# Designs tried in a protein design chat: VHH binders against a4x776. Part 11

Target 1, 306 residues: a4x776
Amino acid sequence: MSTSMSVARSLPGGPVAEQILAEVAQEVTQLRAAGVTPALATVLVGDDDASVGYIRIKQRQAVQLGFASPHVRLPASASQADLQAVVTQLSADTSVHGVLVQHPVPPHLDFDRAMQALDPEKDVDGMHPVNLGRLALGLPGPTPCTPAGIEALLAYHEVPVAGREVVVLGRGATLGRPLAMVLAQKRPTANAAVTVVHTGVPDWPRYTRRAEIVVAAAGVPGLVRPEHLRPGAVVVNGGVRYAGRRLLPDVDESCATVAGAMTPRVGGVGPTTVAMLFRNAVRAARRTRSSRTPVRLPDSGAPAGR

## First folded at step 4 (VHH)

Design s08 (framework vhh_7pa5_2)
Fold by ESMFold2-Fast, scan of step 4:
Formats: sequence, structure tokens, C-alpha cells
Structure s08 (fold): chain B 306 residues (1-306), chain A 128 residues (1-128)
Amino acid sequence: as target 1 above (306 residues)
Amino acid sequence: QVQLVESGGGMVQPGGSLRLSCAASGFTFSSYAMSWVRRAPGKGPEWVSTISSSGGSTSYADSVKGRFTISRDNAKNTLYLQMNSLKPEDTALYYCAKDRYSYEVTYGSPDEYYFDYWGQGTQVTVSS
């Protein structure tokens, strides 16, 4: 049984992320040579350990790529007005090109309302209504990070998507819904026939059994099993949960016995999401280049603000 | 208009303690986050710690976590840095910095700084 019978090709996200981040690093170098230091500001409300950890990882990567990475912290008791003031100040700050507000915020705060106050040009998550509207219309703009990461992952591993039947299992705002919009775009790495299934579709296995590509985005560990898949299907796990230190994916590992290709349990989509965040950030900085006259600032070791 | 006057530096043995103070004037101190930044001989500036405008939240560089404590007295317009278990690597000129924003900001590298120095700094030397 099981592991010794598996023939599914692995689709790791690590190499994909490395390729994207190398391109980002080159673009950062070009911008710095033109007098623009790309800056990604991060905002955290409260002191949740997991959120602090996620911000820390993003700050370290920003520094390695050559970004400025100011981090703003608000206490868990902060008011809606406090959060909106921070977002407004960062929107007005010409030295800041991208802004990431770490989700979740405390339950007394309206995250969506605060994010709608952000300049859409600085939305590195690609979740602002203006940018989602651009995505829906096929216009250029920041793309939601995990959907863009999945598109890049499939393209990197030479998985055909154009003209293929894709089923997205889940309709969450950050993955399922925007992924359907991404994969329906008219370009070689997308152009798919996309079906979205969710809790309102009780017989969702009827759809996944026909699909050439299945993307799990429900956040339910082990939801997708071998009997739900077409033999040879490509399976992408977009949704994960953690039980202590162990990652619990939506796709059961036994699916490798039926799938033709599958993202690994660890090191799949996650790395590509972070890489796409930085790609959105460097592109935001690039868009401001023509509106800001390049000025050479002293490169001395003397401490200075910007 | 903004003035920051640091004091409390000096020479200390490894494992010793020092308390730095910064007297602030020329702005509404209680409305701004405040930071400590240090510059070691032959090295670029390094962010050390930040405290929110109310004093309710604090952040520290990994190199000083568990050893340094930042605090403030808004009634006296004064910022403090309590330094314990000092190491030779802590030898630097320490600057009190007013953040650009009214909220807490942290920095991982010199290129991330979003404030200017407004004081002359105070020298800390750790040697046996």
C-alpha cells in the first residue's frame, strides 16, 4: 500500500519562489541605481505570536532583497480611527511604495474598511476593490499573491493550463474566488475553463472527478482524497492548517497514488505567495519612478531618515 | 526646533549595566513613538529598540532582546534605555531618535530608517 505505489510528479514551490525573488532582486538593484529605494511597510495590530512570526519572515526577506521595511505596531486595544490613521499616513508617505496590513486584526476592528482607505497603488496583497476590479477587467495591477503564485508554479513546472478543465475547491476571498479570475485571463499561463465548488455544492466530487487540474482552497485537512480525483490529474494544495508544528494540507497524501502531479506536503504554494508579495512591492516602486525625480542622497554611514 | 539630549553613557565592564536617558523638547513627546539607534566604530547604524507613544508596546533588535529595556515618562518628556548584561559588541554611540510617525516603527537595516537623529548621541564603551 500507498507510498511505494506513488508515481505523481512533485511540484515544489521553493525553486519557483527562488526564480521570482531573483528577478525581484534584479529589479530592486535597477531601481536603486535610478535613485529609488523600494519600501514595503508592514502593519501589525496586537501581539499574536503567529502574526509576529509572519511579519518577521517578510521583514527579513525584504532586507535581503534590498527593500526598506518599516514595521508599524498598534496595541490590541487600538481604535478603528487609530488603524485608519496609520493606513492614511502610509498612503501619503512618498517614501513608502507598498503597504501590508497583517491579517487578522482584533475582532472590534473592521479590516476591510481600513484597507479600502489604502492607496490602491500601494496594495501589495492585491485585495483592494480597485485592484480586484482591474483583475476582473483584465487590466494591469497588483494580483492576489497566492493565486499569482499558483499560476507561476504551474507555469514553472510546465503544467498545461490553457483550455484545460480546472476545479477550484473553495470560494474564500483571498484564494478561491480571485484564483478563478486569474486562471480565466486570456494569456498562455491561464485561459482555463474554471469551475468553483464550495459548501453550497454538496456533490462537488462530481466536478473534481472530471478535472484536469484540482486546486484545494477550503482549509479542511484531508478533504480531498484519491476517490475524488481523475487519474493523472494535477493537484495543487492551496489550503493548509497547522496542528502544532505539523502542516495539515487539504489534500490527503494518498492522492499521490492517483494524481499525475502534486504539490508536496511541505514547500508547495506557501513560498510562491511570499515571492509574489515582493513582486507586487517592487512593481509598485517601479510605477512611482517617473513621478519622482531621481536624487542622489549621501551613501555615508551617518544615520538618516527618508 | 526638535531637540533630543542623550545622557547616561560611559565605560563599563562586560556583564555590567547602564541606563541611558533622552530629554526631548520642541514637539508633543506623548504623540510620537521613540527609538534608540546605535553606531559602532567602523560600522553602519543599527536600530536597537522602539517604544509606542503611550509606552504600551515595545520592540527590540534580536541582538539586545532580553538584555535591554526601553521605557518612557511622558510627564517628563524623557526616554530611557536600561542596558543589562552588556557585551563588548554593545560598544557604540547611542542616539535617541524621534520617529516620523505617531506609531511604533522597527528597522532591520540602515536602509530602513524613517527618522533623523536630533541628538549628538552618548558613548557606551564595554571593555575589561
Scores: ipSAE 0.000, ipTM 0.266, lowest interface PAE 12.9, mean pLDDT 83

Design s09 (framework vhh_7pa5_2)
Fold by ESMFold2-Fast, scan of step 4:
Structure s09 (fold): chain B 306 residues (1-306), chain A 128 residues (1-128)
Amino acid sequence: as target 1 above (306 residues)
Amino acid sequence: QVQLVESGGGMVQPGGSLRLSCAASGFTFSSYAMSWVRRAPGKGPEWVSTISSSGGSTSYADSVKGRFTISRDNAKNTLYLQMNSLKPEDTALYYCAKDRYSYEVTYGSLPEYYFDYWGQGTQVTVSS
């Protein structure tokens, strides 16, 4: 029937991630030919089964891309001083280019304080205060992975962003807040008018109903519904919860009847986040070879380096 | 100054067992994690196992989990690898390696990049 004809264009992240990882693999090959083996170190405190699983997936991907992948495991009883000593030693190790400390750490440890001991150049998550400051100032550095992934996903699918009204639902430190800074940068894949809404804005649907692009980043299943959207809007689901084995996105699937384009329930933003982590890591390794300022043009897909 | 001397290799039939030893000198053995690394004919080095400085934490390559056991005696400055249920694909030169850190590090598929100090190796051959 006619209702099936109103389904939004899908914006899968798989092809986006594959393109980014292919570029990463090429850069790894070039670095290895020049005598530099890119290295991504991972740190796990304790034995949480989910965290062990996530680390193993990232280590396997690193190996497949040609990265060296040292893994440090500390017991659940480790002190704050033990964790900071590991981070400090990895920061000082010139053969290690990126460091990922798997969250969460045991509750007696201060994760944020440990991360502050990390060399900002080795911060593959892009969450170090120095790198967030660089992002705020429009300076080069590692970018938070999910915000960078969303920018790449929109660009890959040829969604216009520059000059467009974008609404971000959520102000979390890892997505909503840094995404606003990313999309406001002066470049062709960003340069948007960004509005951030959250629980402190009760009439947030007033904003989303006028938006050309809506990014859900609240972690509340089914928060965004068709009545909250402008017809033809682009909808990106950045927030997810799980109920057993089922993935519960912030955006209700019925939004496909109103949206012009939408990330799928499975295989959306997630794959691009992982790809961006490896992009941050290979660029960190590349920086160890370069002492020159990157040549960049404001209105181009700026090449890193020359 | 750093010296690592492996022993205990030999020829064994499939399903057999061997115990490798590594005598360490020239550094404070109890302050460093230690690893076993092997090189099969025609292949690059493969990381096998690591043990933390205290011996409280161990890790193993998937190919040897449940069959090999790493241990250490800090009073004797000696590292051990107990190898059970040996397979033809375990045939390799086995090296003792000093890690850069006091905590356990798992090195994945590029172990040669991480070790500054290796022993001379001990040959293990598994055949009929």
Scores: ipSAE 0.005, ipTM 0.377, lowest interface PAE 10.2, mean pLDDT 84

Design s10 (framework vhh_7pa5_2)
Fold by ESMFold2-Fast, scan of step 4:
Structure s10 (fold): chain B 306 residues (1-306), chain A 127 residues (1-127)
Amino acid sequence: as target 1 above (306 residues)
Amino acid sequence: QVQLVESGGGMVQPGGSLRLSCAASGFTFSSYAMSWVRRAPGKGPEWVSTISSSGGSTSYADSVKGRFTISRDNAKNTLYLQMNSLKPEDTALYYCAKDRYSYEVTYGSTLSEYDYWGQGTQVTVSS
């Protein structure tokens, strides 16, 4: 029996990524015509085979889009000072608009500390504390890639989000937490009533059973099952793990019998994350062309007018 | 002002050898990875080899592995390419190229990553 008998509509990320990358390619072409070649620098520490593979895919995509794609390789023995020096030099290089440091770095290195030395305007992952602060305040800046990709995926497939009850299952720094901030923003593709549940909420199924949209972001294979869902709910699988070469999503495939729409096991959110990385990069390059006014908080110490 | 001046090209028969040199000035040579890039008649530019800023790491295009050796002398601000077992398909204008950034790059850059290229030196391999 084929899965074509399932009630759930598929929400593939491939077409979403293709649309975003087409827009990026147009912006790159416009910038190049104006004398600016967008540049995305990539940094790899060590020679982990998976990381080498991921960086090569991103390098190839950058070149296809018309980016300059400088690549820096540091030995696995590199010190914290070596990594920070590279990040600092790339921050100061006016010809570089975005910087991607491939995770993971060797365990003796503090990745987060190194990334904090990066110019927030060049943060293509959207994870710098300054950019997360901008997100929390509703200010423009580089956006967290997977949360932005999920927002774009839902909008592409015409899933209503504004005014809907959304449950995010997971509070991880790269997905669950920033996704809640993204989906609560006051705009047509967000503006949701967002509830975040996690291991500290043992009766989390009470919340998912009420939700119109469930985003699984826990990294726990098979965590979400049919009995945890409202019939007709939209289900987004944001979390995955690998057992060897087999992809293990957070959402059990049997959820397709209860869900109204669901991301596929393969080709869901992942492609949109990569596309958003390049969107952040081209927008960083565009800012150098436009002499963009620096983002700043209003002076909260100003006295009342009366 | 950055200047890269290539020399050492010429005409050789198949199986011959040439040593290319590139004299660099106007920047801190020891801080940058350096590359050799070639352009064959009627073709676009092709990356040949890269050497790290310290000289500790080198990389080569598959077409030249085992035949070409890249090296540098940071005291003399000079880049070298020793070319052995030359083939007719090695016929090209060879450019010295400066990498864009002043940190260690251990592997080959794309052509879009070079900050500056020299005027080139012609290598012709024919019978």
Scores: ipSAE 0.000, ipTM 0.211, lowest interface PAE 12.1, mean pLDDT 83

Design s11 (framework vhh_7pa5_2)
Fold by ESMFold2-Fast, scan of step 4:
Structure s11 (fold): chain B 306 residues (1-306), chain A 128 residues (1-128)
Amino acid sequence: as target 1 above (306 residues)
Amino acid sequence: QVQLVESGGGMVQPGGSLRLSCAASGFTFSSYAMSWVRRAPGKGPEWVSTISSSGGSTSYADSVKGRFTISRDNAKNTLYLQMNSLKPEDTALYYCAKDRYSYEVTYGSDLWEYFDYWGQGTQVTVSS
């Protein structure tokens, strides 16, 4: 066995999440002083133990930050109409600013149809079609949590993104696809040349071998290996699976011998995703104070030539 | 006008049982989740239990789980709380609360903002 001295710089998400949550706590304090208690409502259908545990963690975090945290629980036998009625009631409740419906729901229910009934202003996951449209147009709104978390993580660790070649491996609706839109935005923490590769691109290693930044977003353990990377590249693991309690990332840990910087196996992107959920929630509450200021389309598409 | 009238409180010895009732009027009872909330003197309100509008789903605070049972009779517009194995720590004024929603809601620390109309309360005292 040989000991390698070439080790990638670690990009932990814990400190990033802590910074974001400190900003959230400050905004919550300001809103409460102004007579507004930010509220994040959670909805669970059924009694899946993992989902119950996940919701409990989010509820405790919400309370610690100063949020009100109502939780709606529907039986596994609930109808589509029951789920939509709850989403509609939470949309109409002026004391509720953000709504999270825990996925998955039982298979007889149409989750996407229920989510489309939600007020887009209360969409803390940033996945409502209206908010994805806002993202595509460069308009303010809730942003998909993991893509926003990755942008914040790269900025925190002073990884240059603007003008850099970035490859996103995966085109899933919750990460790969919206991440490409986030990193192409015209701002200092983005403004990248983004290439999206996926199962339809069999020679995807041709692209990742040239990339300055590789974000793995496929949900396939060990998919990205050292031979797929450019020496000194920044590698972000956005996709994970679990085998029992062990976290299995898309990026093989041996990539640390080739990469210049890499998110750790544990404590990487995950903490930033949770922090972004609360940032979306507090911003939703703040928007209720500023509803008279209309959102304007940014002047981002005008050609610079001629 | 929403009215909630609690009854069934009283003095009981440790290990004893009581059943609280709440008669509701002035709203469509079967359309709303209902909760029991208690308050000991000098303390803030503590959520105890919630039942969905249909009665198909129930939730309990960890301190009462396994000892208390919430139920409802939509035909009689009445909410119940069966309290078994009572402890001195259960001594409090118990309130019936109408939820804002058709399904059960469990609450964090700031629960007063989430209930429409609390009843007058019924006193439960557990002592020797």
Scores: ipSAE 0.000, ipTM 0.333, lowest interface PAE 10.7, mean pLDDT 84

Design s12 (framework vhh_7pa5_2)
Fold by ESMFold2-Fast, scan of step 4:
Structure s12 (fold): chain B 306 residues (1-306), chain A 130 residues (1-130)
Amino acid sequence: as target 1 above (306 residues)
Amino acid sequence: QVQLVESGGGMVQPGGSLRLSCAASGFTFSSYAMSWVRRAPGKGPEWVSTISSSGGSTSYADSVKGRFTISRDNAKNTLYLQMNSLKPEDTALYYCAKDRYSYEVTYGETTEIEYYFDYWGQGTQVTVSS
């Protein structure tokens, strides 16, 4: 019923993704007018059905946005040297601006070692050690897609982050850890007091009960419950698992009775992750037009020299 | 100077066979993947097949899979396309194209196929008619 509906405001990621992709399409159009066709190369090793499907979706989106989208396929029997040669070749190809190596690779291959051979400027996932180092130092570079998507989602819905107490539940390499670095950056959409809790912190609810923003990033269905939240808190579900076709989020839906705002079960953070991949790709193409990073106006809230 | 010279085209009846050849020069042929691309009358270019630099991996467009076979002879700097069970819809100008990569590249649903190749040959005409 309308009088019995949840009090939490919904924070859908669909509109956020649409806004980001519209901006990407505009930048692609501008680059093409200047004689640069942005190119996102995708690499697949083997024939895992899910990976083939994910690559096909990304290729279709790239073409719709105006990217060239070459796809390199290696057989499941490919050696580590074969994979690294492809990554090295794509790194050297001046017509390619971004490279995505689809996970997983066959178990005899070292994915992380292959990714470390990639030119950090072409790392559209934002997971190269050089780019994670840039993130840690507050330097410009490709950012991890899901953390950047969450920052954009909170900004889009006008959720205050600067000076707020944020708890990130989970320390996974692709979300929890880099998200803490993103939200601690000195800029209006971040600048938060960030606490990271994980399996090594058994009394993690002590922290989430005080948080103004809770981001669940553990990949454990139903982990976050109403009793773990501060009334009126903003809750972002970054972690999900699938049971067949059913999406199982980290945040229990009953949290909507306590939260002031919450990402929906479907159409939350996920759409923003794909949008950020293309944002990283178009920005990589834009960087090829400049020998140096453009000078930006000072962030009005940031202390000088820090 | 990269040169790609196609040959082996001609007129055949439906169900017939043709073998196309592409003589490559001006680059280290064995270091690059190679592709066949065709252009039917009144249509844009359509990717047909790719072979890796070593010849160990091949890929084909769904429209030709099971009927066409791509191969290469690195000692002779020559690319081949064996075309069997030819259909009227296979009528097109066939181009040999040099890929930018040493490994096979698959070109999906895209209208910008020309951006994926550094060099194209002049083409050889295949006409399938009864």
Scores: ipSAE 0.005, ipTM 0.312, lowest interface PAE 11.0, mean pLDDT 84

Design s13 (framework vhh_etentamig_d1)
Fold by ESMFold2-Fast, scan of step 4:
Structure s13 (fold): chain B 306 residues (1-306), chain A 128 residues (1-128)
Amino acid sequence: as target 1 above (306 residues)
Amino acid sequence: EVQLLESGGGLVQPGGSLRLSCAASGFTFSSYAMSWVRQAPGKGPEWVSGISSSGGSTYYADSVKGRFTISRDNSKNTLYLQMNSLRAEDTAVYYCAKDRYSYEVTYGSTTEYYFDYRGQGTLVTVSS
């Protein structure tokens, strides 16, 4: 016989990604009709199998959406100057609208310095200092992909965020820190009271036990357990590691017995990250079209006179 | 303006070898990465191999890796493709292609309009 169990509502990212990519495909179709083929260039340094695999996934998605998808490869022995020259060349190429430099680069290269050579308008990862500054100031620009994906996932599933107590567990540059900035923005899908906890906060469970929403972003498998959660809390697994082919999320599956809603072990936040990358890319192409098209200014009268 | 003239195609038996050449003119050859692209009968274009502007880096599709060798002579404005251990599946029109960049840009099946220019092609037929 069936036993009643406290099972959290599932928050899958697949439908969220599908909705975002359908909107991207529509925007690509409109841009192509206007004579602009959106182009997302990818840069890979070296031949790491995982990085090659991630690039292939992004290349296939780009083609399916109607993007041009140039891919630049540099040998593992490439110099910092070589990497910066490629980024500078892609920044200057008017047919390229977005640029993704696949992380990680070999240890002798400075990824952050290479990113600073990129035109911030072509930054599809949303990680350029100019775009992070825009995020911090509440200005429009490309948004970091996973943080934007989490905001979209919560909105899609009608999880209230505005005015809620949110704890972000982790302060990594690509997720935890920018997520705190995203969720504190003044808009209906954000506007939260955000607390960031990390390795420097040893009693982090004190904070998560009080939170209405917990986002795990530490990259430590099984870190979040049922005893760390408030009953009925919404739990988002943003961090994941792999042991061979198995996904090991930061949030233990047993948290489903306490949580009111939770992202699934497979098919959670990951799909939304890729979708947001393409949203940033198509919007970059849209901005390039506007800047290249002559703009008519409305007629205006002088402040004085008749 | 830009002209790419391929040569060296022909009929060859499986296991045989051919060397393709591409004579380039109308641009500063030494400033651009170059590629070989092929199109088999009834199929879309497939990127085969690429070489950086200096010749210091070479790239190959998995289908030809270990069998084909790309090279260039910047003093002669010529691109080469040495094809060894040819298979029936290598039967295609082979095109020389000028890249937009000094470093190799690899593409999938939608490679056609990513190059600034592509030559008229040279037919390679591998049959017994």
Scores: ipSAE 0.000, ipTM 0.260, lowest interface PAE 11.7, mean pLDDT 83

Design s14 (framework vhh_etentamig_d1)
Fold by ESMFold2-Fast, scan of step 4:
Structure s14 (fold): chain B 306 residues (1-306), chain A 127 residues (1-127)
Amino acid sequence: as target 1 above (306 residues)
Amino acid sequence: EVQLLESGGGLVQPGGSLRLSCAASGFTFSSYAMSWVRQAPGKGPEWVSGISSSGGSTYYADSVKGRFTISRDNSKNTLYLQMNSLRAEDTAVYYCAKDRYSYEVTYGSTTEYFDYRGQGTLVTVSS
């Protein structure tokens, strides 16, 4: 019997993450040689097994890259004031360059309010209102990790984005909304015509059927089907859910027969998000070197200019 | 003036037990998370265990989990490490360490995030 084969080119995030993390490791080595040890502090509230696991993975990665990795744990019963005090204390600590508060926090706590108490320069998630404002204005700052990861993934695989029609399915704060801002930036890896569709747009397939790139960011398994796509479109799975131990992406696997390229069910966008977190952290540490350390120019025979 | 004074180290047979103590002074002990860090001969420091300011939460390195128990007595300003089923690889100088923050903290292999470390107590596991 003959086997049916997918015609879509795969866009794995593993190689993209590996390239970004190698660059991060080089920058960490340079900073340590200059007397600065980059530090990424992690904060966990409660004892949720998945959150403990995610923090442990991030801590191990930080240490492997040469970061110092202080960890703060608060009991599930912690008050909003307790959480904000920790964030404020880490904001004031000059030896800490980046801070990650692991989501989710217990339901009685306001995660967004806690993150707003953080020094925006230490926001490694890129979700602080100041940094989102910087993104909206085209100013430098920490970038939202998953949107930046998707931009890097598309660039790595040589997917044309500039001048292309992109549809983002979903308007969630961590992916859909900031992704639209990222892909509309004036640079070769972005500069797209971006349309955002969501539950308030009942005829969203009208938009996806004309799109050259579709990014699913709704968190609804199987939402995107072959009939919703333009033949040859590039499809990115940004939203996933777990059923037991199986990842269920927003894009149905049958879309591989219509799409020209798509991210794999496992090892797609996720690895790039983690890599971007560390890129934000090392850049934060680099800023402290540039702003507070005396400039040491390389020995040169031409002191006027370069 | 912060002071941390460890005691309870010594020579013990493989499979044996020891209890380390750390007497703390010069700061509000009940307000800070505490850790145990060890350094084996010729190796860098390794974080072993951490305990929250109240004693309600405890954390362990994979190498000691199930064998070591960290505890504290805030009324006596004392930190403890109960070490069971000792192995040759547990041979090290054990240091009591004060975390920088008033909340519970856990540090990996880097000790530069502790405000203070004691003088250490030597544990030798040998027949």
Scores: ipSAE 0.005, ipTM 0.304, lowest interface PAE 9.8, mean pLDDT 84

Design s15 (framework vhh_etentamig_d1)
Fold by ESMFold2-Fast, scan of step 4:
Formats: structure tokens, C-alpha cells, sequence
Structure s15 (fold): chain B 306 residues (1-306), chain A 129 residues (1-129)
């Protein structure tokens, strides 16, 4: 190299997740003191090892935070009607505040149709059409977990977002598109000028070379390289693929020579996504408490209340 | 109110057969998956078999697979369990349930198994000589 070596500031998600989960734990404690035990139900269809592992991680975290963690297992042979019946029953169960259906489901099942049967108030992934509509309108509701996690990560590390040029690479339903809506909201941690680029924009590097913040959300390993970045830009690895057990991020690690700050290959955005799922769940439990008709008893029934 | 009424149990010899029935009322039977759950003396409940709302998909516990057949008649609001090649270990009270799943809830050191189902009084199946 002809210049002094410079390493981008690291933006780890672990500390961000820990801060969010500590806030969730406080809210859970407050709700339990008020007679409400927050409950996150998990649904698994089939015996896929990765899906079993992800459910186990979420169940352990739920218990650690003070949630009740009911879990439902359906065989791989379950019908669409079986999955929809489970989702409908969990929607009707007043002791359940959030529902997570672990995907993928077996290929004969329509996951999206099943999830649309869920009460939008119990949608902890923030992907129900009603909740995406709320996001588009700036209304309160569950927020897509990874976009919310990225917003929190940037805020935690004191990266200015308001008024900045942000480029999102990718238009996927779970990250690129909702992230653009999140970062355009009127609040101090957002309020950005957002540009979305994708495969339909062949000269997408024209946009990323001007950006103060670049979020990669394409799921294409090594897509973003140093020549695609503005010197000193903040770079977020939102998209990853797996080769066996190894994470392959969208952003090439050599970008650390040009970027001013960058999420690490491991321990970046991922932890914040899980934390946001629990934030959605505790907020769902809190909404249940505020929306319920008060029970009036002659003797003031705190243990027999809502 | 949800009502489930099981019938068809009794005393049978090993290798024998029984057909259990469950008459359902108080809900839209054709909209719910149904299950059979059994409870042997001194043991907790064990899920035995399940059937989709349409009857197009059926599921069985390994202990009964190949011996038991679940079916339903939505026009009669009735669930059935055909039990063949009965064994002493099949001795239990058999319950009809409007749901095919169960879940566990942990509070402190205690774990509780709940079914999002309604069970009736059950029907006793005794397999002995």
C-alpha cells in the first residue's frame, strides 16, 4: 500500500442487543409485577436441524428474559389447514402475546397464507401486511426486526443518520424495502435521504460511491468492494449467505481500508435482529394490558384481575 | 359451549380391535384439526393421533403407527379412531381433542404441558386377558 494503513471503526451488534434486551427484561419485570406474564409462542413444522436450533435459542432467551415460552411442534406431514388452525388458536389465546412461526416450513405449505391468519398484534417478526402498512403510514406497531436492529445499531454507535445520504443495496421484503421505510421516518435516529438500488440498476456503484451510509442487503457474497465506496463511509453488512456453517457477508472485508466504520463479519446485525423480536413481543404484551377492559370487582381483585 | 363425547371403549383381549367415536358440538367441527390423546394409569397424557380439518392428512405416534387409523366425518361432526392389534400397553383413557398440538410453559423450576384443546370425559380402553 502507498498510504498508511487505516482500519474502519467496528460496529458490533452484541452490545446493542444487550442494551435492548436489558430494556426488554425491565419491561417484562414491570408487566409481571402488574399480573401479566408476557408469552412468546413458537411454532415449528418438521424436524429440520437448523430450525430446531433456532427455536431452541429463542426459547432459552425467552425464559432468561422472564417470558413464558409455549412451543408447538407439527410433523413435516402437517397440512395447510393444520398450520392455519394452530395459528388461529394461538391468535385467540389471550395468554399468548406474540407468535413466531419458524421458517422455512415444508415446501407443500404456504407460509405467507398461514401468517396472514395471525392476529397482527401478535406478529413479532413485523412482516404482517397490516404492520407493514402501519410502518408505511408512520403508525405504531411491530417493526421488521432486522431494519429496526440496524437503526438501533447506528444510533448506539452514534452514527449520524438524519439528513444523510443512505444507499440500501437490495429490495428484499424482509430487509431492503422495509429498511428504506424505517430510515425515512421523522425521528432523530432516521430522517435520512434513502436510495434503494438492486439488480435492475446496473450502475448501482454510482449511488454507493456518493453515500455516507451503505447498507448491503442483497445476499450476494462479496458484492460490495472498496471501489464501490466513498472514503470514510459507514458500511453495514445486512445481507449474508452460508457456505455450510460459515457466514459469507455481502461486504468484502477489504472495504475496511476505505470505510470509516463497518459492522464485523460475525456479531454484527444478527444479534440485534433477535433482540428486536423480543422487543416486539414485550410491546405486544404491554398493548394487551392497555387495550383490555378493566375488570371491576367489589374487593379490588389484583390477583384475579385482567 | 364446546362439547366432546367419547364412546366405544371397553375390555378387549390382546390382538383385538376397537373403534372409538367422538361426537362434537358447540363449534364449527370442519374448521379444526382433531386429535386423540390417551392417559395410562399413573402417567401423563400422550398424544396418539391427529387429523387435518379436511381429513386429507393424518399423523400417528410411533407407538401406534400401522395399528391405529384416525378418520372423521364432517357431515356428522364425528371423529373416529380404529384400533387394531391392541396391546396391554394401549390400556388408557382415550380423549378426543379439538386441536392436534400441545405446548409447554415454564414458570420458575416447574414445566407444565398444556393442550390448546377441549377434552371430554374420555372412554376407557382396557387390554387384558
Amino acid sequence: as target 1 above (306 residues)
Amino acid sequence: EVQLLESGGGLVQPGGSLRLSCAASGFTFSSYAMSWVRQAPGKGPEWVSGISSSGGSTYYADSVKGRFTISRDNSKNTLYLQMNSLRAEDTAVYYCAKDRYSYEVTYGSETYTYYFDYRGQGTLVTVSS
Scores: ipSAE 0.000, ipTM 0.182, lowest interface PAE 14.3, mean pLDDT 82

